# Ledger of designs, part 5: VHH binders against Shikimate dehydrogenase (NADP(+)) (aroE)

Target 1, 275 residues: Shikimate dehydrogenase (NADP(+)) (aroE), of Thermodesulfovibrio yellowstonii (b5yj55)
Amino acid sequence: MITGKTKIIGIFGDPIEHTLSPLIHNEAFSYLGLDYCYVAFNVKKDKLKEAVEAIRALNIRGVNITVPHKETVIQYIDELSDEVKNIGAVNTILNNEGILKGFNTDVNGFILSLKDEGISMKNKNFLILGAGGAAKAIVYGILKEGGKVYIYNRTPSNALAIKEKFKKFGFIEIVEMDKSVTEKIDVIVNATSLGLKKDDPMPLNPELIKPEHVYCDIVYPETPLMREAERIGCKVVGGIGMLLWQAAFAFKIWTEVEAPIEIMKKTLNKLLTKD

## First folded at step 16 (VHH; from z6 with S57T)

Design k5
Fold by ESMFold2, last read:
Structure k5 (fold): chain B 275 residues (1-275), chain A 121 residues (1-121)
Amino acid sequence: as target 1 above (275 residues)
Amino acid sequence: QLQLVETGGGLVKPGGSLRLSCVVSGFTFSRYEMAWVRQAPGKELEWVSSIYPDSGTTRYEDSVKGRFTISTDNAKNTLYLQMSSLKPEDTAVYYCARGKYYFGDNRFDYWGQGTQVTVSS
């Protein structure tokens, strides 16, 4: 029940109507008996400043930030976590008594999604496919955990920009296109949106994947390449874990209570089986 | 329903020019590598040029570099190959093709019917 005491959490994005976050978080609030309500706000680029100032004016407890605002919102935030400073993107804002603090929970979301599956990252060789925003968080997380990054992208200059930005945090090299690229790789990661649409190309030729590899994909619930990796005998980590853990970390930032991850997972699975 | 339809082939004299077109439908054009591949009579398929329509990144086989230009009109879902300084060895059926994998290994999963280019005096 909404009352005058209910705390408000939001999400800013454009478009925003298809987000699953409100249902996931509201089910978690209800399960734990927390008097919070999560709502979506469609925020146009030219209104971002006003929307962020409204967090203070309306005493909103916090917000998630998604496309297209993750980078531009930084200029309106009072304090930034180390992850945000290093990556240059925010997905979570906490309103701490009028002081807006910016966080990026995608980094730890990725890290924990692998650790929960029993995958050690230290000294492992990761092949990262893609050089967009998700790739930045994933690369930073791998390097932070002592893993080694081999990155490929269709546009070589974007891969170079990531290498130059993150080389101070650990080993990162750009790979060339050839059939031997996976011979020394432990974990293959699709850090692109490929597989989200039915007619998308597979990220990688399945013949390059061996049973000894771990195949990770940020896409959920499944892609054709995830199914091929399973058939080959790989351990497969889909994108549900990263999604859930980034939400769980944001939940804890706002509420200071551990998120009920199994309830959030059940809610998400119901939503994904609808379409 | 996926379709790739080539046009623009024909007879041309050495040193001449032609422009090939390929109209595509049935898939998200911008998310795929698009390519021109040719086959001379009795010979193997030879990759000619590729473009990624969303980034504009292009690649060329060495023998056509500087003479051929690949491009797209994304609003019309159309791939082009502008050929200049044509030589008799450019005589082939030219196919429009779609790349199969993002991390490329020169595999193509859909092909047009082809258009004949003949370079002779």
Scores: ipSAE 0.265, ipTM 0.613, lowest interface PAE 2.9, mean pLDDT 90
Fold by ESMFold2, last read:
Structure k5 (fold): chain B 275 residues (1-275), chain A 121 residues (1-121)
Amino acid sequence: as target 1 above (275 residues)
Amino acid sequence: QLQLVETGGGLVKPGGSLRLSCVVSGFTFSRYEMAWVRQAPGKELEWVSSIYPDSGTTRYEDSVKGRFTISTDNAKNTLYLQMSSLKPEDTAVYYCARGKYYFGDNRFDYWGQGTQVTVSS
């Protein structure tokens, strides 16, 4: 039941109509009997300032931030977590009595997605494909967990920028794409959006993937390369886990209550098997 | 369904210039590596140049660096090769090709029919 006391959580993005976040969070709120409601807002780039001002004006408890606002929103936030300071991107805002606090739950979301699947990260060699915003969170998470990063991107300057930004946190090197690139790699990660469209190319030649590898992808529910990695015999970790755990961490930030992980997971799985 | 159609070939004198075009249909090529590959008479296929249309990142075979420029018009799904300072050794059939893998190693899954470039007089 919605009343005048119901707390509002939002998500800002453009486009936003396909987000699964409202369904996941509202089911979690209902299950725990928490008087919250999660609503999506399609916010154009040139309206971001007004949207952030509205968080304060409407006493909204918090919001998620997604593409394309994760970096530009920072200028309107009062306090930033260490993850945000190091990555330069926000996906979660808490309104604490008018003080806006920015967080990035994608880092821990990625870390937990691997740990929840039984994958140890310390001293493992990760091949990271891509150098965009998701790659930054993933690289930072790997380095903080003691893993080693080997990064490749089609635009070398973007890979160099990540190396320079994150080398103080651990081992990171830029690699060339050749037939030996995966010889010493434990975990291969697609950190790009490749696989969202049916006509996307595969990120990587499957001949470079061996059964002893772990293949990770940020895309969900599945991609052609994820299917090929499974056929090869790899452990496959899709983007569902990262989506789930980033949501769970944001939930705790807003509500100060542990997220009902199994309920959120069931909700997410039902939505994706129908879509 | 998918087609790559090259145009712009012809006869040109040494030192001259040509611009090749490749119009693609049946897919949005901006998310694929696109390439020019050539075959001289009696020789094997030789990769010439590649571009990622979404980033503009380019690569060139050593013998054409500084003489050839690969580019795209993403709104028209069109790939170009501007060739200058042409030499008789550039004589070949030039093919437009689509990369099979995004982070690729010169593997291509779709090819055009080719356009003849002849450098002679």
Scores: ipSAE 0.122, ipTM 0.570, lowest interface PAE 4.9, mean pLDDT 90
Fold by OpenDDE, fold request of step 19:
Structure k5 (fold): chain B 275 residues (1-275), chain A 121 residues (1-121)
Amino acid sequence: as target 1 above (275 residues)
Amino acid sequence: QLQLVETGGGLVKPGGSLRLSCVVSGFTFSRYEMAWVRQAPGKELEWVSSIYPDSGTTRYEDSVKGRFTISTDNAKNTLYLQMSSLKPEDTAVYYCARGKYYFGDNRFDYWGQGTQVTVSS
């Protein structure tokens, strides 16, 4: 029940109508008996500054940031976490008495998504497909955990930019796409949005995937390539894990309470199966 | 239901220019690699150029760099190949092709009927 004491948490994005975040977080609040309400705001690019100022004006407790605002919002935040400083993207804002703190929970979200599946990153070779925003968080996470990164992108300059940005944290190299690209790889990560649309091409030739590989998607639900990886015999990690854990970390930042992971999992699975 | 239709081929003299077009129907190619490939008589099929319409990123085989330009009109779902400084060695049937995998190695899954380009004095 919403009262005058209820604290507001939001999400800024464009478009935003399909986000599952309100359903996930509100269920978690309800389960724990926390007096929060999570709502979605469609924020256009030219209104982002005003929207951030509204966080202070309205005393909103916190805000998730999603596409397309994760990078541009940085200039309006007072304090940034180390993850944000290194990645250049914010997905979580905490309002502490008018001081806005920016975090990126995608990094730990990805790390925990693999850990939750029993996959260690240390000393493993990762093939990263893509060089967008998601790739940055993933690459940073892998390197921080002691993994090695091999990155490929359709635009070489973008891959190079990531290499230059993150090479100080560990081993990262740009690879060429050929039949041998996966020979020394332990984990393949599709860090693109491919798979969101039914008619999307597969990111990678399944013939390059072997049973000993782990295949990871960042999108959800199950993608055609993930299904192929499963058929081949790979351990697979879907994007649901990353979604779950990034939310869990944001939840804790705002409430200072551990997220109810099992409840969130249940809610998320229910939502993805009915739609 | 997918269809690729090439046009613009013809006979030109060495040093001349041609503009090939490929109209795509049945899918939007903004999420795909789109390519031109060619086959000369008695030779194997060879990749000529590719573009990712979503980013505009292009690549070319060495023999056509600086002479050929691949481009798209996403609104018209059309692929183009502007050919200049044509050489007799460029004589071939040119095909419009869709990349089978986004991060692929020049594998394609759909082709047009092709258009003949002949460069001769």
Scores: ipSAE 0.580, ipTM 0.799, lowest interface PAE 0.7, mean pLDDT 94
Fold by OpenDDE, last read:
Structure k5 (fold): chain B 275 residues (1-275), chain A 121 residues (1-121)
Amino acid sequence: as target 1 above (275 residues)
Amino acid sequence: QLQLVETGGGLVKPGGSLRLSCVVSGFTFSRYEMAWVRQAPGKELEWVSSIYPDSGTTRYEDSVKGRFTISTDNAKNTLYLQMSSLKPEDTAVYYCARGKYYFGDNRFDYWGQGTQVTVSS
């Protein structure tokens, strides 16, 4: 039951109607008996500043930030976590008595998604496909955990930008796309949005994937390349894990309570099965 | 049904220019790699140029760099190849092709009928 004591948590994005975050978090709140309510706000670019100000004005406890605001919102935040400082993107805001703190839980979300599947990152070679926002978080996470990054992108300048930004944290090189691109690779990561649409091409030729590879995809629930990787015999980590853990970390930031992972997982699976 | 239709080929003298067009129907190429490939008589199929229409990112074979320009009109679902400083070695049937994979290895899954380009004095 929502009362005058209920604390509000939100998500800012554009578009936002399709987000599963309200369903996941509200179920978690309910399960734990926490007096929070998670709601979605469609926030246009030209209203982002006002929206952030509204967090303070309305005493909103916290806000998730999603596309397209993850980078631009930084200028309106009072304190930034190390992850945010390094990757330049916020996906979680905490309002602590008017002081806004920015976090990025995508980094740890990705890390935990692999660890949860028993995959060690240290000294492993990662092929990162894509050089967008998701790639930055993933690359930083891999390097932080002691992995090596090989990155490829359709736009070379974008790959170079990532390399230049993160080379101080560890080994990162730009690779060329050829038949040998996966020869020294342990983990292949699709860091693009390919797979969201039915008619999307696969990011990579499945013939380059071998049974000894781990294939990781940030798209959920499933992509054609995930299916191919499974057929080939790879260990596959889908995007559900990252989604789950990034939410769990955000949950803890806001409530200071451990997220009910199993409940959130169950809820997420139910939601994705219906689609 | 997916269809790619090339036009613009012809006979030109060395140093001349041609502009090829490829009209795509049945799909949008905004999420694909689009490419021009060519096959000369007695030679294997050769990749010439690629573009990602969504970003405008382009790639070229070394032999055509600085002479050929690939571009798109996304609103018309049309791919172009502006060829300048043509050489006899550029003589081939030119095909418009869709990349099979986004991060492609020069493999393509759909092709047009091709258009003949002949460079001769």
Scores: ipSAE 0.615, ipTM 0.827, lowest interface PAE 0.7, mean pLDDT 95

Design k5
Fold by OpenDDE, fold request of step 19:
Structure k5 (fold): chain B 275 residues (1-275), chain A 121 residues (1-121)
Amino acid sequence: as target 1 above (275 residues)
Amino acid sequence: QLQLVETGGGLVKPGGSLRLSCVVSGFTFSRYEMAWVRQAPGKELEWVSSIYPDSGTTRYEDSVKGRFTISTDNAKNTLYLQMSSLKPEDTAVYYCARGKYYFGDNRFDYWGQGTQVTVSS
């Protein structure tokens, strides 16, 4: 039950109606008996500054940041984590008595999603498909864990930008798309939004995927390429893991309590099987 | 259900110009690779140019770089190929094609009926 003592946590995005975050976090709060309420706010680009100031004014405990605000919001944050400083994106804000701290839990979310599936990242070769916001967090995470990155993007300049930004953290090279692109690869990662829409093309030709590959997708619950990878015999890591763990880390940042992972998993599975 | 209709082909002298158009129906190409491919008499199908309509990123075969320009009007779901400095070697049936995979290897799953381009003195 919401009372005058209930602490508010939010998410800023545009559009925002489709987000599962309120359902996931509120179930977790309820399970643990924590007096928090998670709500979604549709925040337009021209209202982002005011929205951030409202965090202070309304004493909101924290907020998630999603598309399109993850980069632009940085200028309004007082303190930034190392992850944010390196990747240039915030997905979690903590309000500590008026001081706003920015975090990015996508990095550790991705790392734990692989670890949770028993996939070691150290000294593995990763093929990253895409060079957008998600790719930055993923690339940084891989390099932190001692993996090697091979990146491909439809726009070469974007791939180059990522290489230049992250080369100081480890091995990263731009690759060309040909029949040999996966020959030295251990893990293939789709870091694009392809698969979200019904008629999306597969990001990669399945003929380039072999049973020895691990296929990782950031889209959930399932994509056509995930199904193909499974058919081929690959270990497949879907986007549900990253979604779960990024939420779990944000949860802990706000509440200082460990997230109920099993409950959150159950909730996510229920929501995603319904749709 | 899916349809690609090419227009704009014709007979032109060497050094001349043509503009091809392709109107797409049955799907939107904003999340696809769209391409022009061509087939000359007695030759295999050849990739000419690609564009990602959402980003505007383009790619060209070496032989047409600097002469051909691929573009789109997303609102009209139309693909274009502006051809200049045409050569006899450019003579072919030109097809509008949809990329089978986003990060493709020049494989396509849908084509139009094609439009004939003939470059001759």
Scores: ipSAE 0.620, ipTM 0.830, lowest interface PAE 0.7, mean pLDDT 95
Fold by OpenDDE, look of step 18:
Structure k5 (fold): chain B 275 residues (1-275), chain A 121 residues (1-121)
Amino acid sequence: as target 1 above (275 residues)
Amino acid sequence: QLQLVETGGGLVKPGGSLRLSCVVSGFTFSRYEMAWVRQAPGKELEWVSSIYPDSGTTRYEDSVKGRFTISTDNAKNTLYLQMSSLKPEDTAVYYCARGKYYFGDNRFDYWGQGTQVTVSS
């Protein structure tokens, strides 16, 4: 039951209606008997500053940040975690008595999503498709765990920017798309939003995927390329794990309590099987 | 039904300019690679230029860099190729095409009927 003592946690995004975060977190709060309420706010780009100010004004405990605001919101945050400083994106804000602290739980979310599937990153070769915000977090995570990154993007300058930014953390090289691009690769990661829309093109030619590859998408629940990868015989990791673990980390940041992972998993499965 | 229709081709003198248009129907190309491909007489198909309308990212083959400009009007679902400083070697049938894969290898799954471009003195 929501009372005057209930603490508010939110998510800022545009569009936001499709987010599963309220359902996941509220179920977790309920399960643990925590007096929090998670709500979604559609925040337009021109209202981001005002929205952040409202966090303080309304004494909102915390806020998730999603597209398109993960980078732009940094200028309004008082303190940044090391992850945020390195990747330049915030997905979690904690309001500590008016001081806003910015975190990025996508990094660890991705790492744990692979670990949860029994996939180690150390000394493995990763092909990263894309050079956007998600790619930055993923690349940073892989390098942090001792993996090697081969990055491809249709905009060479973006790939170069990623390389320059993260080369200090480990091995990262830009590759070209050809028949040999996947020969040395252990894990292929689609770090784009392709697959979210029904009419999206497949990111990569399935002919480049081999049974020995692990294929990863960050979107959920399933993409055409995931299906092809499965058909080919690959281990496939969808975006559900990353979604779950990034939420779990955010949950702990806000509540200082470990997230009920099994409950969150169950909730996600229920939500995704309904579609 | 997916359809791509090219227009704007014609006869032009060396050093001249042409603007090709491709009107797309049956799908939105905002998330696709849209490309121009040309075929000269007796030659194989040659990729000329690509654009990702979602980001505006463009690519060109080396022979047309600095002379050709690919662009889109997303509201009109139209692809353009502005050609300048045309050379006889640019003579070909020009096709607009949709990329099969986003991170593609210059493979395309849908094509227009083509428009003839002839550069001759």
Scores: ipSAE 0.612, ipTM 0.816, lowest interface PAE 0.8, mean pLDDT 94

## First folded at step 18 (VHH; from k5 with N106D)

Design m3
Fold by OpenDDE, look of step 18:
Structure m3 (fold): chain B 275 residues (1-275), chain A 121 residues (1-121)
Amino acid sequence: as target 1 above (275 residues)
Amino acid sequence: QLQLVETGGGLVKPGGSLRLSCVVSGFTFSRYEMAWVRQAPGKELEWVSSIYPDSGTTRYEDSVKGRFTISTDNAKNTLYLQMSSLKPEDTAVYYCARGKYYFGDDRFDYWGQGTQVTVSS
């Protein structure tokens, strides 16, 4: 039951209607008997500043940040975590008595998503497809865990920017796909948005995928390339794990209570099976 | 039953060197930032250096860059801070700390008892 004592947590995005975050978090709050309410706010780019100010004005406990605001919101945050400082993106805001703290739970979310599947990163070779915001978090996470990164992007300059930004954290090189780079790769990570829309081009030629590869998507529930990887016989990790764990970390930041992972998993499974 | 135990502190003259050690028990380095934090009398806690043991990634505050070196022996679960060209302003209690895998209000979740470093002529 929502009362005058209920603390509000939100998510800012555009568009936002499709987000599963309210369902996941509210179920978790209910399960644990925590007096929080998670709501979604569609925030346009030109209203981001006002929206952030509203966090203070309304004494909102915290806010998730999703596309397109993860980078631009940084300028309005008082304190930033190391992850945010390094990758330049915020996905979680905590309001601590008017001081806004920015975090990025995507990094650890990705790490744990692989760990849950029994995949370690240390000394493994990762092929990262894409050079956008998601790629930054993933690359940082891999390097942080001692993995090696080979990055490919259709726009080479974007890949170069990622390399230059993260080379100080570990091994990262730009690759061309025509050089059979996949021969030395252990894990392939699609960090692009390709696969979300019908008729999106494949971010990688499936012929380059081998059964010994682990294929990872960050989107959910499934992409065409994920299906191909499965057909080929790869270990496949979908984006559900990352979604789950990034939420779990955000949950802990806001409530200081461990997220009920099993409940969140069940909730996600129910939601995704209905589609 | 997590424990961090610092050793190696002491009195040293300006320009001298010290090597701090922090033995970790109860957890593995791999998922955490390991850090040195110091606190001088009457001053706030100051982050000094961090390392991610698996990747070897290191970070330093500007005031200690070129003088301090953070390292680990993963087999021994030990964190080190090699300090050289020590200055009086380096005088502080030095703490070994574990960075949270994720964190909210506080950056670190476990601390050692600290070891005193005094730089004086």
Scores: ipSAE 0.000, ipTM 0.209, lowest interface PAE 12.5, mean pLDDT 91
Fold by ESMFold2, look of step 23:
Structure m3 (fold): chain B 275 residues (1-275), chain A 121 residues (1-121)
Amino acid sequence: as target 1 above (275 residues)
Amino acid sequence: QLQLVETGGGLVKPGGSLRLSCVVSGFTFSRYEMAWVRQAPGKELEWVSSIYPDSGTTRYEDSVKGRFTISTDNAKNTLYLQMSSLKPEDTAVYYCARGKYYFGDDRFDYWGQGTQVTVSS
């Protein structure tokens, strides 16, 4: 039951109607007996400032931030975590007595999604496809864990910008797309949104993927390229793990309580397998 | 219905200009590599130019750099090739083609019917 004591958590995005976050967080709150409620807010670009000020005005405990606000929201936040400073994107805001603190839980979300599948990252060669906000979090996480990054993007200047920004954290090289691009690669990562829509092209020619590769995709629950990688015999890591772990870290930030990860997994699996 | 329809070919004198158009339908134009490929009489297919409409990134075969410009009008689902300083060796059937993969390797899965370009005095 919602009362005058209930703490409010939100998510800002546009569009936001199909987010799964309210369902997984509200189930977690209920399981732990935490008097919190998570609600989605569709926030247009030109209303972001007002929405962020509403966090203070309404004493909202925190929010997630998703597309298209992750970078632009930073100008309205009082304090930034180190990962936000390095990445330039926020997905989590905590309201600490009127002081808004910005975090990026996608970094640890990615790291744990791989570790949870038994994949060590140190000294492994990662091919990163894409150079957007998700790619930045993934690259930072790989470098922090001692992995090696080989990045490709169709806009070469964006890949160069990532290399220049992150080279101080470890090994990063820009590659060209050719038939040999994956020969030295251990893990192939789709860091784009390709596969969200039915008619999206596959990110990469499946002939470049071999059984000894790990194929990682940030999209969930499945994509055509994920299915091809499974058919080829690869270890496949979809986007469900990253979604789950980023949510768990945000939960801890807001509530100061460890997320009930198995309950959140159950909720997410139920939602994604419903026909 | 997926279609690629080229227009704008014709006869032109050496040094002249032509603009080719390719109107596409039946797919999300902006997320695919789009290309012009040509076939000269008695020759194999030769890639000419590609564009990634979402980023605007372009690539050109060496012999056409500085003379040809590939572009798109994403609102009209139309691909263009502006050709200038045309030479007799540019004589070919020009095809519009769609890239098979987002991070492409110059493989194409859909083709137009082609439009003839003839450079002759």
Scores: ipSAE 0.179, ipTM 0.601, lowest interface PAE 4.1, mean pLDDT 90

